# VH-VL binders against Putative bifunctional riboflavin kinase/FMN adenylyltransferase (ribF), part 24

Target 1, 179 residues: Putative bifunctional riboflavin kinase/FMN adenylyltransferase (ribF), of Geobacillus thermodenitrificans (a4it50)
Amino acid sequence: MKVHEANQGLTLPGSVVAIGAFDGVHQGHQAVLRQAVERSRQLGVESVAYTIDPPPRCRFQGSRMLTTLQEKLDRFAVLGLNHAVVAHFDERYAARRVDAFIRELTALNPREVIVGQDFRFGRNREGDVALLRRHFPVRIVQTVCCADGQRISSTRIRELIERGEWEQSTVLLGWPLSS
Short names: E, the ipSAE of ESMFold2; O, the ipSAE of ESMFold2 at other seeds; V2, 0.75 times the mean of E and O plus 0.25 times the DockQ between their complexes.

## First folded at step 14 (VH-VL; framework fv_axatilimab)

Design r2 (from r1 with heavy chain H99R; at its last look DockQ between E and O 0.74; V2 from the best seeds 0.00; counts 0 for: pae E 2.7 > 2)
Fold by ESMFold2 at other seeds, look of step 14:
Structure r2 (fold): chain C 179 residues (1-179), chain A 123 residues (1-123), chain B 107 residues (1-107)
Amino acid sequence: as target 1 above (179 residues)
Amino acid sequence: EVTLKESGPALVKPTQTLTLTCTFSGFSLSTSGEGVGWIRQPPGKALEWLADIYWDDDKYYNPSLKNRLTISKDTSKNQVVLTMTNMDPVDTATYYCARRPYDFFSGYPFDYWGQGTMVTVSS
Amino acid sequence: DIQMTQSPSSLSASVGDRVTITCLASQGISDYLAWYQQKPGKAPKLLIYDASSLESGVPSRFSGSGSGTDYTLTISSLQPEDFATYYCQQYYDYPLTFGGGTKVEIK
């Protein structure tokens, strides 16, 4: 898998791009990422994981990442992604982040952009995904829930780890605990 | 249309616990990225942020309030509740709730505000 | 904590005047800056987000500018309905913080 900084302008003749913060690369994230790998093979193009470092909520005091950036990238590689593109929060001024994001995606020539049901870009899901759909074909992957009906999320996994519920946290994560 | 409304007592005595409820419509805390915050404003003074809560139950508090704050939500009722312990006359203020969404990159400012509720703390 | 220093604390101006309000952050906030208008007895109203983006329904006489630590709200031609107090607010990092406010009084 090749790793790129978003500001370096990776260009591809075609791609399938999965977008997300992917903290922990838990089983819900894996659904999105595997869909990108599967679709890229069907379309004869390369798969890309587009991610942000740090994940937005993890940069605040008292927050913990489930994985380091390198651990996250290693997990992308295990899942079979051809490329990872990493955007850094400190390089994104508020007024310019949308244009930079769209330009970076455009250079990848995505045949499909794949996001989870919980993906947000802007203030409202329909309006914000509609902006993305104006530029690219977007596929949405449904929220993954565990057997008890609760959604799988990085926040839920962090809570389980804080309570010492290691067995449940490992099941939801789908990887050995790294911290 | 997004609306928010604060409710709670207009008068509390020193040392009592204040409980305020924000009831909102036009969005849901079951929706990823949605958040609600509380802000107060003493009469004639500036705005002060108190706490935020997000759809996934992530919470942030103003550390200046010595952990007197608790924020919680009831997603099924479209409500957010703020509890503030050990009230003092200096806590006399108008209390607002407001929507604060975030996305893949970052949070947004408070784009919709309730009308506010005045809380007076006196003997 | 990121402190927001707003100036002036108050001003008086005539209808038609150009009004400028300054907000200084104690560190860089990468344009994560909002401006709010608050009329007496009312809730704040969002005017500008991301330092320079005009909120929907806000008159174009309002504009935001600046970068890094220095940000400015400008009212190009003051109207009678612009009598209010204006607040800046950073949303770069927690705790979220507001400026002290600028009361704009119409002569």
Scores: ipSAE 0.542, ipTM 0.831, lowest interface PAE 2.2, mean pLDDT 88
Fold by ESMFold2, look of step 14:
Structure r2 (fold): chain C 179 residues (1-179), chain A 123 residues (1-123), chain B 107 residues (1-107)
Amino acid sequence: as target 1 above (179 residues)
Amino acid sequence: EVTLKESGPALVKPTQTLTLTCTFSGFSLSTSGEGVGWIRQPPGKALEWLADIYWDDDKYYNPSLKNRLTISKDTSKNQVVLTMTNMDPVDTATYYCARRPYDFFSGYPFDYWGQGTMVTVSS
Amino acid sequence: DIQMTQSPSSLSASVGDRVTITCLASQGISDYLAWYQQKPGKAPKLLIYDASSLESGVPSRFSGSGSGTDYTLTISSLQPEDFATYYCQQYYDYPLTFGGGTKVEIK
C-alpha cells in the first residue's frame, strides 16, 4: 500500500475513495473500507482510504486515539487498500479545508466515493452528502450495529476501555488492543 | 431553523445546586457531529465556557470549576441539562446554551446561541 | 489552558471609521479562532470562524486575519449597528477560552 500526504497532490486515472477518520479501524470502519476495495476491483481502478490525522477530537486532553497513525495505516494495508491519503491540519489547511478537500479528491478521479451513513461534511447534515454528490458519485454504507442494536463507534470503544471492559471492546474493534 | 432556549431558576441561594435545561430544535443529538455547550457571562464581564456534550455522550468540562459541573442529555426530548453545585454570589451570570458541531475535519465554534437566562445567587 | 489576550479593552469610534481589534493567543491555535459580536442584552453572534471565514449573513465589512498566535478583526467602515462588544474565542483545544472583549463605543 502506498501512503501519501494529502497536500502532495496525488493524481490517479481512476479510483474508489473511502473517507473517514477511521480511528481504530473498528468493524464499522471495516465495512466502509472493504466496500471500497470490492468496488475498486469491480471497476478496475485502485482503492484509496482518505483519512485525517489526528482525528478531530483526538487532539484534546483526555481523548485518546484507539490507534497510532502507523497502526491505522497497517490495518488499511491488511484490508487490501492500494493507497492511503493522510490529511493533516495546519494553519493553511484549516482555513481552506473544504476547498482543499474537494481539490484533493478531484485529483484522484473517483469513480465512487464511499462514506458511512453518519459522515459529515460541513455544518449542515443534509447538505453534507448532497454537496459532495454535486462533485462525485457517492455511495453510503449503512451503520454497523452489534447484536444488541448499539452502534459500533470509536467513542463507545474508548468508553469500554476506560471502564476496563477489555473483552467487549476487542469484539467491537475487531483487532487486538494496543497496550 | 436552529433554535435553543435556556430554562431554570432566576434566583438560587448560596451553596445550592443550580440546574439549567437547554431545549433546542432544528437539530438532534442523535445525529453524528452535533454538540451543545454551556457558556456563562457575569454582568459586565467576559464570556466563560463551562461544558460541552456531544451526540455520542462525550463530555468536556472547564477544569477551573473543580468538578462542580455535570452535563447530560435527553436526546428524545432535545434537551441538555447542566448542573452546577455549591453556588456562590460570584456565579451570578447570564447562562447560555449554544450549538457546537463537528465535521470530518474539525470542530466549529458556537454557531447558534440561546437567548440566555439570568441566574442570581444571593441570600 | 490557552489564554486569549484581546486588545484594546474598549475604543471610541465614529460611523465610517475603520476599526481594528486584536487577539493574541498564548500558543499557536492553527486558525481555530472565532469572532463574536454581542449587543447589550443579547446573545453573542458568530461573525468569523476559522480566523478568516465570514459566517453566512454577516456583512462583508467584517473581515478576519492573522495566523499562529496573532489574530485581527477588522470593520472596514463602521456602521451604527456595529457599536457592540466583540469577543475572540479559540476552539483549538479544551478548555475553550474567550478573549476579555473589546467594547466599541460611539465617539
Scores: ipSAE 0.400, ipTM 0.764, lowest interface PAE 2.7, mean pLDDT 86
ESMFold2 (binder alone), look of step 14: mean pLDDT 93; pTM 0.950

Design r3 (from r1 with light chain Y91W; at its last look DockQ between E and O 0.68; V2 from the best seeds 0.00; counts 0 for: pae E 2.6 > 2)
Fold by ESMFold2, look of step 14:
Structure r3 (fold): chain C 179 residues (1-179), chain A 123 residues (1-123), chain B 107 residues (1-107)
Amino acid sequence: as target 1 above (179 residues)
Amino acid sequence: EVTLKESGPALVKPTQTLTLTCTFSGFSLSTSGEGVGWIRQPPGKALEWLADIYWDDDKYYNPSLKNRLTISKDTSKNQVVLTMTNMDPVDTATYYCAHRPYDFFSGYPFDYWGQGTMVTVSS
Amino acid sequence: DIQMTQSPSSLSASVGDRVTITCLASQGISDYLAWYQQKPGKAPKLLIYDASSLESGVPSRFSGSGSGTDYTLTISSLQPEDFATYYCQQWYDYPLTFGGGTKVEIK
């Protein structure tokens, strides 16, 4: 898997791009990423994971991310992604963040853009997905839930870890816990 | 249209616990990216942020007040509850709840505010 | 914590005046700055987000500018309904912090 900085201008003749913060690369994230790999093979193009570092809100509290950036990238590689494109929060000015994002995606020439059901882009998810769809074909992957009906999320996994419920957290995560 | 409304006691005694409820409509905390914050304003003074809560139950507190604040939500009732312990006359203020969403990149400022509720702590 | 310093604390102006209000952050905030208007007895109202983006329904006489640590709210031609207190706020980092406010009064 090749790793790129978003601001360095990767271009591809075609791609399938999965977008997400992917903190922990938990089972919900894996559903999105695996679909990108499968779709890219069906369409004869390369798969890309587009991610942000650090994940939103993880930079604010003393809580540690579920993975380091390198651990996240290693998990993308295990899942079979061809490329990872990393956008860094400290390189994004507020007023221009949407334009930069669209420009970076456009250079990848996506045949499909794949996001999870919980993906938000802008202040109104429905309106902002429609804006994204103006530029690219967008596929939404259903939220993965555990048996009790609660969604699998990085926040839920961090809470289980804080409570010492390591077996449950490992099941939701789908990987060994970070050291 | 997004609306928020604060409710709770107008008067509390020192050392009592204040409980405020924010009831809102036009969005749901079951929706990814949605959040609600609490802000207070002492009479004639500037605004002070207190706490945020998001759809995924992630919570943030003003560190100067963190021992005193608890924020929670009841998604089915479209309510957020703030409690503040050990009230003191300096906590006399108008308390607002406000809408604050997040997206893939970042948060947003508080775009919709409740009308506020004045809470007086007796001296 | 990121401190937000507004100036002036108050000003007096006439209808039709161009007014400017400044907000200084104690560190760079990458344009994660909002401006609010608050009239007596009312909740704050969002005017500008992302330092320069006008919120929907806000008159075009309001504009925001600046970058890094230095930000400015400008009212190009003051109207009677613009006499209020204005606050800046950063959301770059927690805790979220507001400026001390600028009261715009009728001369």
Scores: ipSAE 0.494, ipTM 0.811, lowest interface PAE 2.6, mean pLDDT 87
Fold by ESMFold2 at other seeds, look of step 14:
Structure r3 (fold): chain C 179 residues (1-179), chain A 123 residues (1-123), chain B 107 residues (1-107)
Amino acid sequence: as target 1 above (179 residues)
Amino acid sequence: EVTLKESGPALVKPTQTLTLTCTFSGFSLSTSGEGVGWIRQPPGKALEWLADIYWDDDKYYNPSLKNRLTISKDTSKNQVVLTMTNMDPVDTATYYCAHRPYDFFSGYPFDYWGQGTMVTVSS
Amino acid sequence: DIQMTQSPSSLSASVGDRVTITCLASQGISDYLAWYQQKPGKAPKLLIYDASSLESGVPSRFSGSGSGTDYTLTISSLQPEDFATYYCQQWYDYPLTFGGGTKVEIK
């Protein structure tokens, strides 16, 4: 798997791009990423995981990330992604983040962009899935739930870890906790 | 469409604990990216941030007041509660709650504010 | 902690004047800078986010500029409804901090 910085201007002749913070690469994230790999193979193009490091609010001290960047990237590679594009918090994203993001995605020539149901892009009065769909075909992956009907999320997994419920957190995560 | 409203006592005695409730509509703290913060303003003085709470129960506190503040939410009631212990006359201020969203990249500033509630601390 | 130094603390101006308010951060804040307007007895109102982006419904006479540590709010032609106190605020990092305010008064 090739790893790129978003600011390097990676260009592809075609792609399927999964977008997300993917903290922990838990089973819900895996549903998004696996669909990107499957669709890329069906369309004869390369799969890309577009992610951000650190995830929103994890750059503040005291926040708990489920994975380091390298652990996240290793999990992308296990899932079969061809590329990972890592966006970092910087001043260009603060000033014109919607426009820069669209330009970066456009260079990847996505045949499909795949996001989870909880994906949030821009403030609610601008930038959303509808805006993204003006530029690209967008597929939304439905929230993955465990047997009790609760959604699988990084927040839920962090809560279980904080309570010392290691077996449950490992089940939701889908990876060894001590890996 | 987003509205917030603060409620709580107008008068508190020194050393008592202040409890303020923010009731909001137009968004839910079950929704990824949503957050609520508390800001106060002493009469005639500048704004001071107190605490934030987010949809995932993540919390941030002003370190100058950290020992005195607790923030919590009740997502089903669309409420956020701030408690501040050991109140002192210097804590006399208007207290605001305000909405603060996050997206895939980063946070945003406080875009919607409640009207504020004046809290006086006196013996 | 990121300190926000706002200047001037007050100014007097006439309707039609161009008004400039400065906000200096103690470190780079990567354009995570907001400007608020507050009228007496009212809650603050967001004017500018991301240093230069105009909030919906805010008149175009308001603009924000700057980068790094130095930021500016400009009112190109002051109107009667613009007499208020203005605050800058960074959300680059916690604790979130506000400038001391600039009171814009009728001359």
Scores: ipSAE 0.414, ipTM 0.774, lowest interface PAE 2.4, mean pLDDT 86
ESMFold2 (binder alone), look of step 14: mean pLDDT 92; pTM 0.944

Design r4 (from r1 with light chain Y92W; at its last look DockQ between E and O 0.77; V2 from the best seeds 0.00; counts 0 for: pae O 2.6 > 2)
Fold by ESMFold2 at other seeds, look of step 14:
Structure r4 (fold): chain C 179 residues (1-179), chain A 123 residues (1-123), chain B 107 residues (1-107)
Amino acid sequence: as target 1 above (179 residues)
Amino acid sequence: EVTLKESGPALVKPTQTLTLTCTFSGFSLSTSGEGVGWIRQPPGKALEWLADIYWDDDKYYNPSLKNRLTISKDTSKNQVVLTMTNMDPVDTATYYCAHRPYDFFSGYPFDYWGQGTMVTVSS
Amino acid sequence: DIQMTQSPSSLSASVGDRVTITCLASQGISDYLAWYQQKPGKAPKLLIYDASSLESGVPSRFSGSGSGTDYTLTISSLQPEDFATYYCQQYWDYPLTFGGGTKVEIK
């Protein structure tokens, strides 16, 4: 798997791009990423995981990341992604972040962009998936839930880890816990 | 249309606990990316942020108020509740709740505000 | 904590004047800055977000500029309804912090 910085201007002749923060690469994230790998093979193009480091709220004091960046990238590689594109939050001025994101995606020539159901982009509801669809074909992967109907989320996994609920956290995560 | 409205007592005595409720419409805290914050303003003074709560139950508090603040939500009622313990006359202020969205990249400023509720702390 | 120093604390101006208000952050905030207008007895109203982006429904005479630590709100031609107090606010890092305010008064 090749790893790229988002601002380096990676260009591909075609791709399927999965977008997400992917902290922990939990089973909900894996649904999105596996869809990108499968679709890229069906379309004869390369798969890309586009991610941000750190996730926006994880940079604040007291927040825990489930994985280091390298652990996240290693998990992408295990899932079969051809490329990872990493955007760094501290390299993006507030007013220009949307245009930079669209430009970076455009260079990848995506045949499909794949996001989870909870993906938010841009300000307010007008900046949701509809903005991406003005530029690219977008496929939405439905939110993965536990048997009790609760979403599998990085926040819930962090809470389970904090309580020492190791077995349950590993089930939701789908990987051994990070050290 | 997004609207928010604060409710609670207009007068509290020193040492009492203040409980304020924000009731809102036009969005839901079950929707990813949505958040609500509390801000106060003493008469004639600047605005001071108190706390935020987000759709995924993530919470942030102003550290200058030590452990006096608790924020919670009731998504089914479209409500956010702020509790502030050990009230003092210096806490006399107008208290606002406001909407603050988050996306894949970052948070945004407070775009919709309630009208505010004046809370006076006096014997 | 990121301190926001707003200047001036008050100013007097006439209708039609060009008004500038300055906000200085104690560290870089990468344009994560908002400007609010507040009239007496009313809640603040968002004018500018992301340092320079105009909020929907806000008149074009309002503009924001600056970067890094230094930011400015400009009102190109002051109108009677613009006499108010203006606040800057950073949302780069917690705790979220506001400037001390600038009261714009009629001369």
Scores: ipSAE 0.500, ipTM 0.815, lowest interface PAE 2.6, mean pLDDT 87
Fold by ESMFold2, look of step 14:
Structure r4 (fold): chain C 179 residues (1-179), chain A 123 residues (1-123), chain B 107 residues (1-107)
Amino acid sequence: as target 1 above (179 residues)
Amino acid sequence: EVTLKESGPALVKPTQTLTLTCTFSGFSLSTSGEGVGWIRQPPGKALEWLADIYWDDDKYYNPSLKNRLTISKDTSKNQVVLTMTNMDPVDTATYYCAHRPYDFFSGYPFDYWGQGTMVTVSS
Amino acid sequence: DIQMTQSPSSLSASVGDRVTITCLASQGISDYLAWYQQKPGKAPKLLIYDASSLESGVPSRFSGSGSGTDYTLTISSLQPEDFATYYCQQYWDYPLTFGGGTKVEIK
């Protein structure tokens, strides 16, 4: 898997791009990422995980991340992604975050963009995915729930870890707990 | 259309606990990325941020006031509640609630504000 | 905490004047800077976000510039409705902090 910084201008002749913070690469994230790998194979193009480090609110409480960046990237590689593109806040994205993001995605020539149901892009709370759809074909992967009907999320996994419920947290995560 | 409105007592005696409710429409705190914050402004003075709460129940407090503040939400009622203990005349201010969303990259500023509610602390 | 130092604290200007207000952060805030307008008895109104992005419905005579620690709000040709108090605010890190305000008055 090749790893790129978002500001390096990666260009591909075609791709399927999965977008998310993917903290922990839990089973809900894996649904998104596996679909990107499968669709890329069906379409004869390369798969890309577009991610951000750290996720927006994690920098305020440094121990809230489930994985280091390298652990996240290693998990992407295990899942079979061809590329990872990493955005960093230190790269001054604020003034042009929407336009720069669209430009970077356009350079990847995505045949499909795959996001989870909870993905948010821009300030338009009712049309976050709709804005992205004006530029690219977008596939939404539905929220993954465990057998008890609860959503699998990084927040829930962090809560389970805090309570010492390691067996359940590992089941939802789908990986060994990170060091 | 996003709207927010503050409600609570206009007068509070010193040492009492203030409870303010923010009732909003046009968004839901069940929606990923949505957040609400509280800001106050003493008469003729600058704005001071108090607390934020987000859709996933994460909370942030002004450290200078942390031991006095509690923020909570009732998503089904579209309400956020702020309590502030041990009120003092210096806490006399207009209290605002405001909308603050996050997206994939980062947070945004307070884009929609309530009209504010004046709280006077005196005997 | 990130301290926001706003200057001047007040200024007097005439309709048609170019007005410049500055905001200095105690550390870099990566353009996570907003400007608000507040008229007496009213809630603040967002004018500029992300240092230079104009909020919908805000007249184009308002602009934001700067980077790092130094940020500026400019009103290119002051109008009667622009007499108000202006606040900057950083949203890079908690606690969220505001500048002390700049009151723009009629000369």
Scores: ipSAE 0.456, ipTM 0.798, lowest interface PAE 2.2, mean pLDDT 87
ESMFold2 (binder alone), look of step 14: mean pLDDT 93; pTM 0.948

Design r5 (from r1 with heavy chain W55R; at its last look DockQ between E and O 0.54; V2 from the best seeds 0.00; counts 0 for: pae O 5.1 > 2)
Fold by ESMFold2, look of step 14:
Parts: C-alpha cells; sequence; structure tokens
Structure r5 (fold): chain C 179 residues (1-179), chain A 123 residues (1-123), chain B 107 residues (1-107)
C-alpha cells in the first residue's frame, strides 16, 4: 500500500475512494473500506482510503485515539487498500478546508466515493452527503450494528475501554488485542 | 428551516438546580453529525459558551463550570437538556441554545440560535 | 484557553461611515473565527464564519479579514440597522470563547 500526504497532490487515472476518520478501523469502518476494495476491483481502478490525523473529535479534551496513525495504516494495508491519503488537521486552514478537500479528491478521479452514514461534508443542511454528491458519485454504506442492535462507533468503543470492558470493545473493534 | 426554542424556569433560588430544555426542528441528533450548544449572557455582559452535545453523546463542557453542568439529549423528542447545579446570583443570565454544523474536518460556529430564556437567581 | 480581545469596547458612528472592529486571539487560530451581530433583546446573528466567509443573507457591506491572531470586521457603509453589539468567537479549540463585544452606537 502506498501512503501519501494529502497536500502531495496524488493524481490517479481512476479510483474508488473511501473517506473517513477510521479511528480503530472497527467493524463499521471495515464495511466501508472493504466495499472500496471490492468496487475498485470490479471497476478496474485503484482503491484509496482518504483519512484525517488526528481523528476530528480526538483533538479535544485529551480523547484517546483507538489507533496510532501507523496502526491505522497497517490495518488499511491488511484490508487490501492500494493507497492511503492522509490529511493533517494542523495543516488545514478553515477558510479553504472544503475547497482543498474537493481538489484533492478530484485529482484522484473517483469512479465512486464511499462513506458511512455518519459522514458529513461542508456546512450542508441536507444531511449526510448532498454537497459531496454535487461533485462525485457517492455510495453510502449502511450502519453496522452489534448483536444487541446498537451502532458500532469509535466513541462507544472508547467508552468501553475507559470502563475496562475489554471483551466487548474487542468484539466491536474486530481486531485482536495486542497487549 | 432550523429552529430552536429554550424553555425552563424564569426564577431559581440560590443553591437550586436549573434545568433548561432546548426543543428544536429542522435537524436531528439521531441521524445527524450536527450539534446543539448552550451559551449564556448575563445582563449587559458578553456571551459565554457552556456546553455542546452531538449524536454519539460526544459532549464538551466549559471547564470553568464542568462540575456544575450536565448536558443530555432526547432524540425522540428533538430536545437537549442542560442542568446546572448550585445556582448563584452571578448565574443570572439569558440562556440560549444554538445549532452548530460539523463536518469531517471540524466544527463551524453557531448559525441558528433560539430566542433565549432569562433566568434570574435570587433569594 | 484561547482568549479573544476585542477593540474598541464601544464606538460612535454615523450612517454611511466605514466601521472597523478588531479581534485579537491569544494564539493562532487558523481562521477558525466567527463574527456575530446582536441587537438589544435579540439573540446573536452569525455574520461571518471562517474569518472571511459571509453567511447567507448577510449584506455585502459586511466583510471579515485577517489571519493568525489578528482579525477585523468591517462595515463599509454603516446603515441604521447596523447599530448593535458585535462579538468575535473562535472555534479552533475548546473551550469555545467569545470576545468582550463592541457596541456600535449612533453618533
Amino acid sequence: as target 1 above (179 residues)
Amino acid sequence: EVTLKESGPALVKPTQTLTLTCTFSGFSLSTSGEGVGWIRQPPGKALEWLADIYRDDDKYYNPSLKNRLTISKDTSKNQVVLTMTNMDPVDTATYYCAHRPYDFFSGYPFDYWGQGTMVTVSS
Amino acid sequence: DIQMTQSPSSLSASVGDRVTITCLASQGISDYLAWYQQKPGKAPKLLIYDASSLESGVPSRFSGSGSGTDYTLTISSLQPEDFATYYCQQYYDYPLTFGGGTKVEIK
């Protein structure tokens, strides 16, 4: 898997791009990423994971990240992604963040952009993805729930870890515990 | 159209707990990444941010008031509730709830505000 | 915490005047700055976000500029409805913080 900084200007003749913070690369994230790999193979183009470091909400109040950037990238590679593009919050200025994102994605020539139900872009008031759809074909992956019907999320996994509920957190995460 | 409206008591005695409800429409905290924040303004003074809440119970509190504040939501009723304990006359203010858009990168400022509710704390 | 210092605290101006209000952040905030207008007895209204982007429905006589720590709100030709108090606010980091306000009064 090839790793790029978002500001390096990666250009591809075609791609399928999965977008997300992907903190922990939990089972819900894996649904998005696996679709990107599968669709890229069907369309004969390369798969790209576009991510941000640190994850958006983990910048504040000392929130614990589920994975380091390198651990996240390693998990992308295990899932079969061809490329990862990493955007860094400290290098992205407010006034230009939406336009820079659109330019970066446009250079990848996406045949499809794949996001989860929770993805938000711009200040849109139409819900999840309407602004992004004005620029690219967008596929939304349905929310993955655990056996009890609750949504799998990084926030919930972090809460379980903070309470010491390691078995539940591993089930939702879908990766073995390292230590 | 996004609208928000605050409700709660106009008068509270010192040491009592204030409970304020923000009822909103035009967006949802059950299926949206958008948030609701609370801001107060003492008479004739500047605005002070109190707390934000988002869908997954992501909550942020003003650290100067963190031990006194609790924010929660009832997504079935499109409501956000702010509780502030141990009220003091210095807490007399107009309390606003406001909508905050949030995207993949970061938050935006408060674009829609409720009308505000005046809360007076006196013996 | 990021402190936001507004100046002046108040000013007097006439209809048609060019008005400038400044906001100084205690550290760089990468243009994560908003300006609000508040009229007596009313909630604040968002004018400018991301330092220089005009909110929908806000007249073009309002503009924002600046970068880093220094930001300015400009009203190019003051109108009668613009007499209000103006607040800056950073949303770069929590806690979210507002400036002390600038009251624009009729001369």
Scores: ipSAE 0.436, ipTM 0.795, lowest interface PAE 2.6, mean pLDDT 86
Fold by ESMFold2 at other seeds, look of step 14:
Structure r5 (fold): chain C 179 residues (1-179), chain A 123 residues (1-123), chain B 107 residues (1-107)
Amino acid sequence: as target 1 above (179 residues)
Amino acid sequence: EVTLKESGPALVKPTQTLTLTCTFSGFSLSTSGEGVGWIRQPPGKALEWLADIYRDDDKYYNPSLKNRLTISKDTSKNQVVLTMTNMDPVDTATYYCAHRPYDFFSGYPFDYWGQGTMVTVSS
Amino acid sequence: DIQMTQSPSSLSASVGDRVTITCLASQGISDYLAWYQQKPGKAPKLLIYDASSLESGVPSRFSGSGSGTDYTLTISSLQPEDFATYYCQQYYDYPLTFGGGTKVEIK
């Protein structure tokens, strides 16, 4: 898998792009990423994971991210992604505007953009997906729930780890816990 | 139009637990990545952030108060609840709840605030 | 924790004056900085976000500038309704932190 910085201007002749923070690459994230890999193979194009490091809501110093960036990228590679594009939360994050994001996606020539059910970007509360659909074909992957009907989320996995619920946290995550 | 309103007791005795409710309209914590935060301001003093809550129960607490604070939500009632234990006279302040817009790439500050509720801690 | 040092603590100015308020962060905050106006007995009102972007409905006499650790709020021509206390706030990382405030008094 090739890893790129978002600002490097990667251009592809075609792609399927999965977008998300993907902290932990838990089972819910895997549903999105596997769809991207499967669709890319069906369409004869390459798959791309477009991600952010660190995740926007996991910047609290005392909070543990579920994975380091390298661990996240390794998990993308195991899932069969061809490329990862990493947007870093730093000075470039403050300069990220919706139009720059759309331009970067456009350079990947996406045949499909795949996002989770609750994906949003920009300040538009009604339809960040609708705005994205004005530029690209967008597929939404439904929220993945565990057997008890609760959502699989990075927050819930962090809470389980904090409580010492190792077995359940590993099940929701779908990977061994990081040391 | 986004609106928020704080409710709770005006007077709390030292050691008691404070429970404040933020009732909001114009957005939903069940369908978006928007958040609600709590901020307090002692009389004549600067603002102090306390806690944030988002959809999926993502929660963030001021570490200086983390073991005293609990934030929760009831999305069916458009409410966020803040609980603060072991109140002390130094916690006398106006308490605000405020809205944070959604953004996948960047955070936004608090764009809409409630009117605030004064809480006095005195025996 | 990112400390926000705001100066001056207070100032007096006349209607029409240019007023400048400074906010220093203890580390770089990548323009994740807001300015709020607060009138006595009222909640804060957002003026500036992302260091220099004007919130909707805020008069153009307000402007924000700076980068890295050093940020400035400017009121180009002070009006009677601008008498208030002003706060900066970083939202680069948790915990979210505010400056100590600057009280602007009209002479």
Scores: ipSAE 0.098, ipTM 0.671, lowest interface PAE 5.1, mean pLDDT 83
ESMFold2 (binder alone), look of step 14: mean pLDDT 91; pTM 0.942

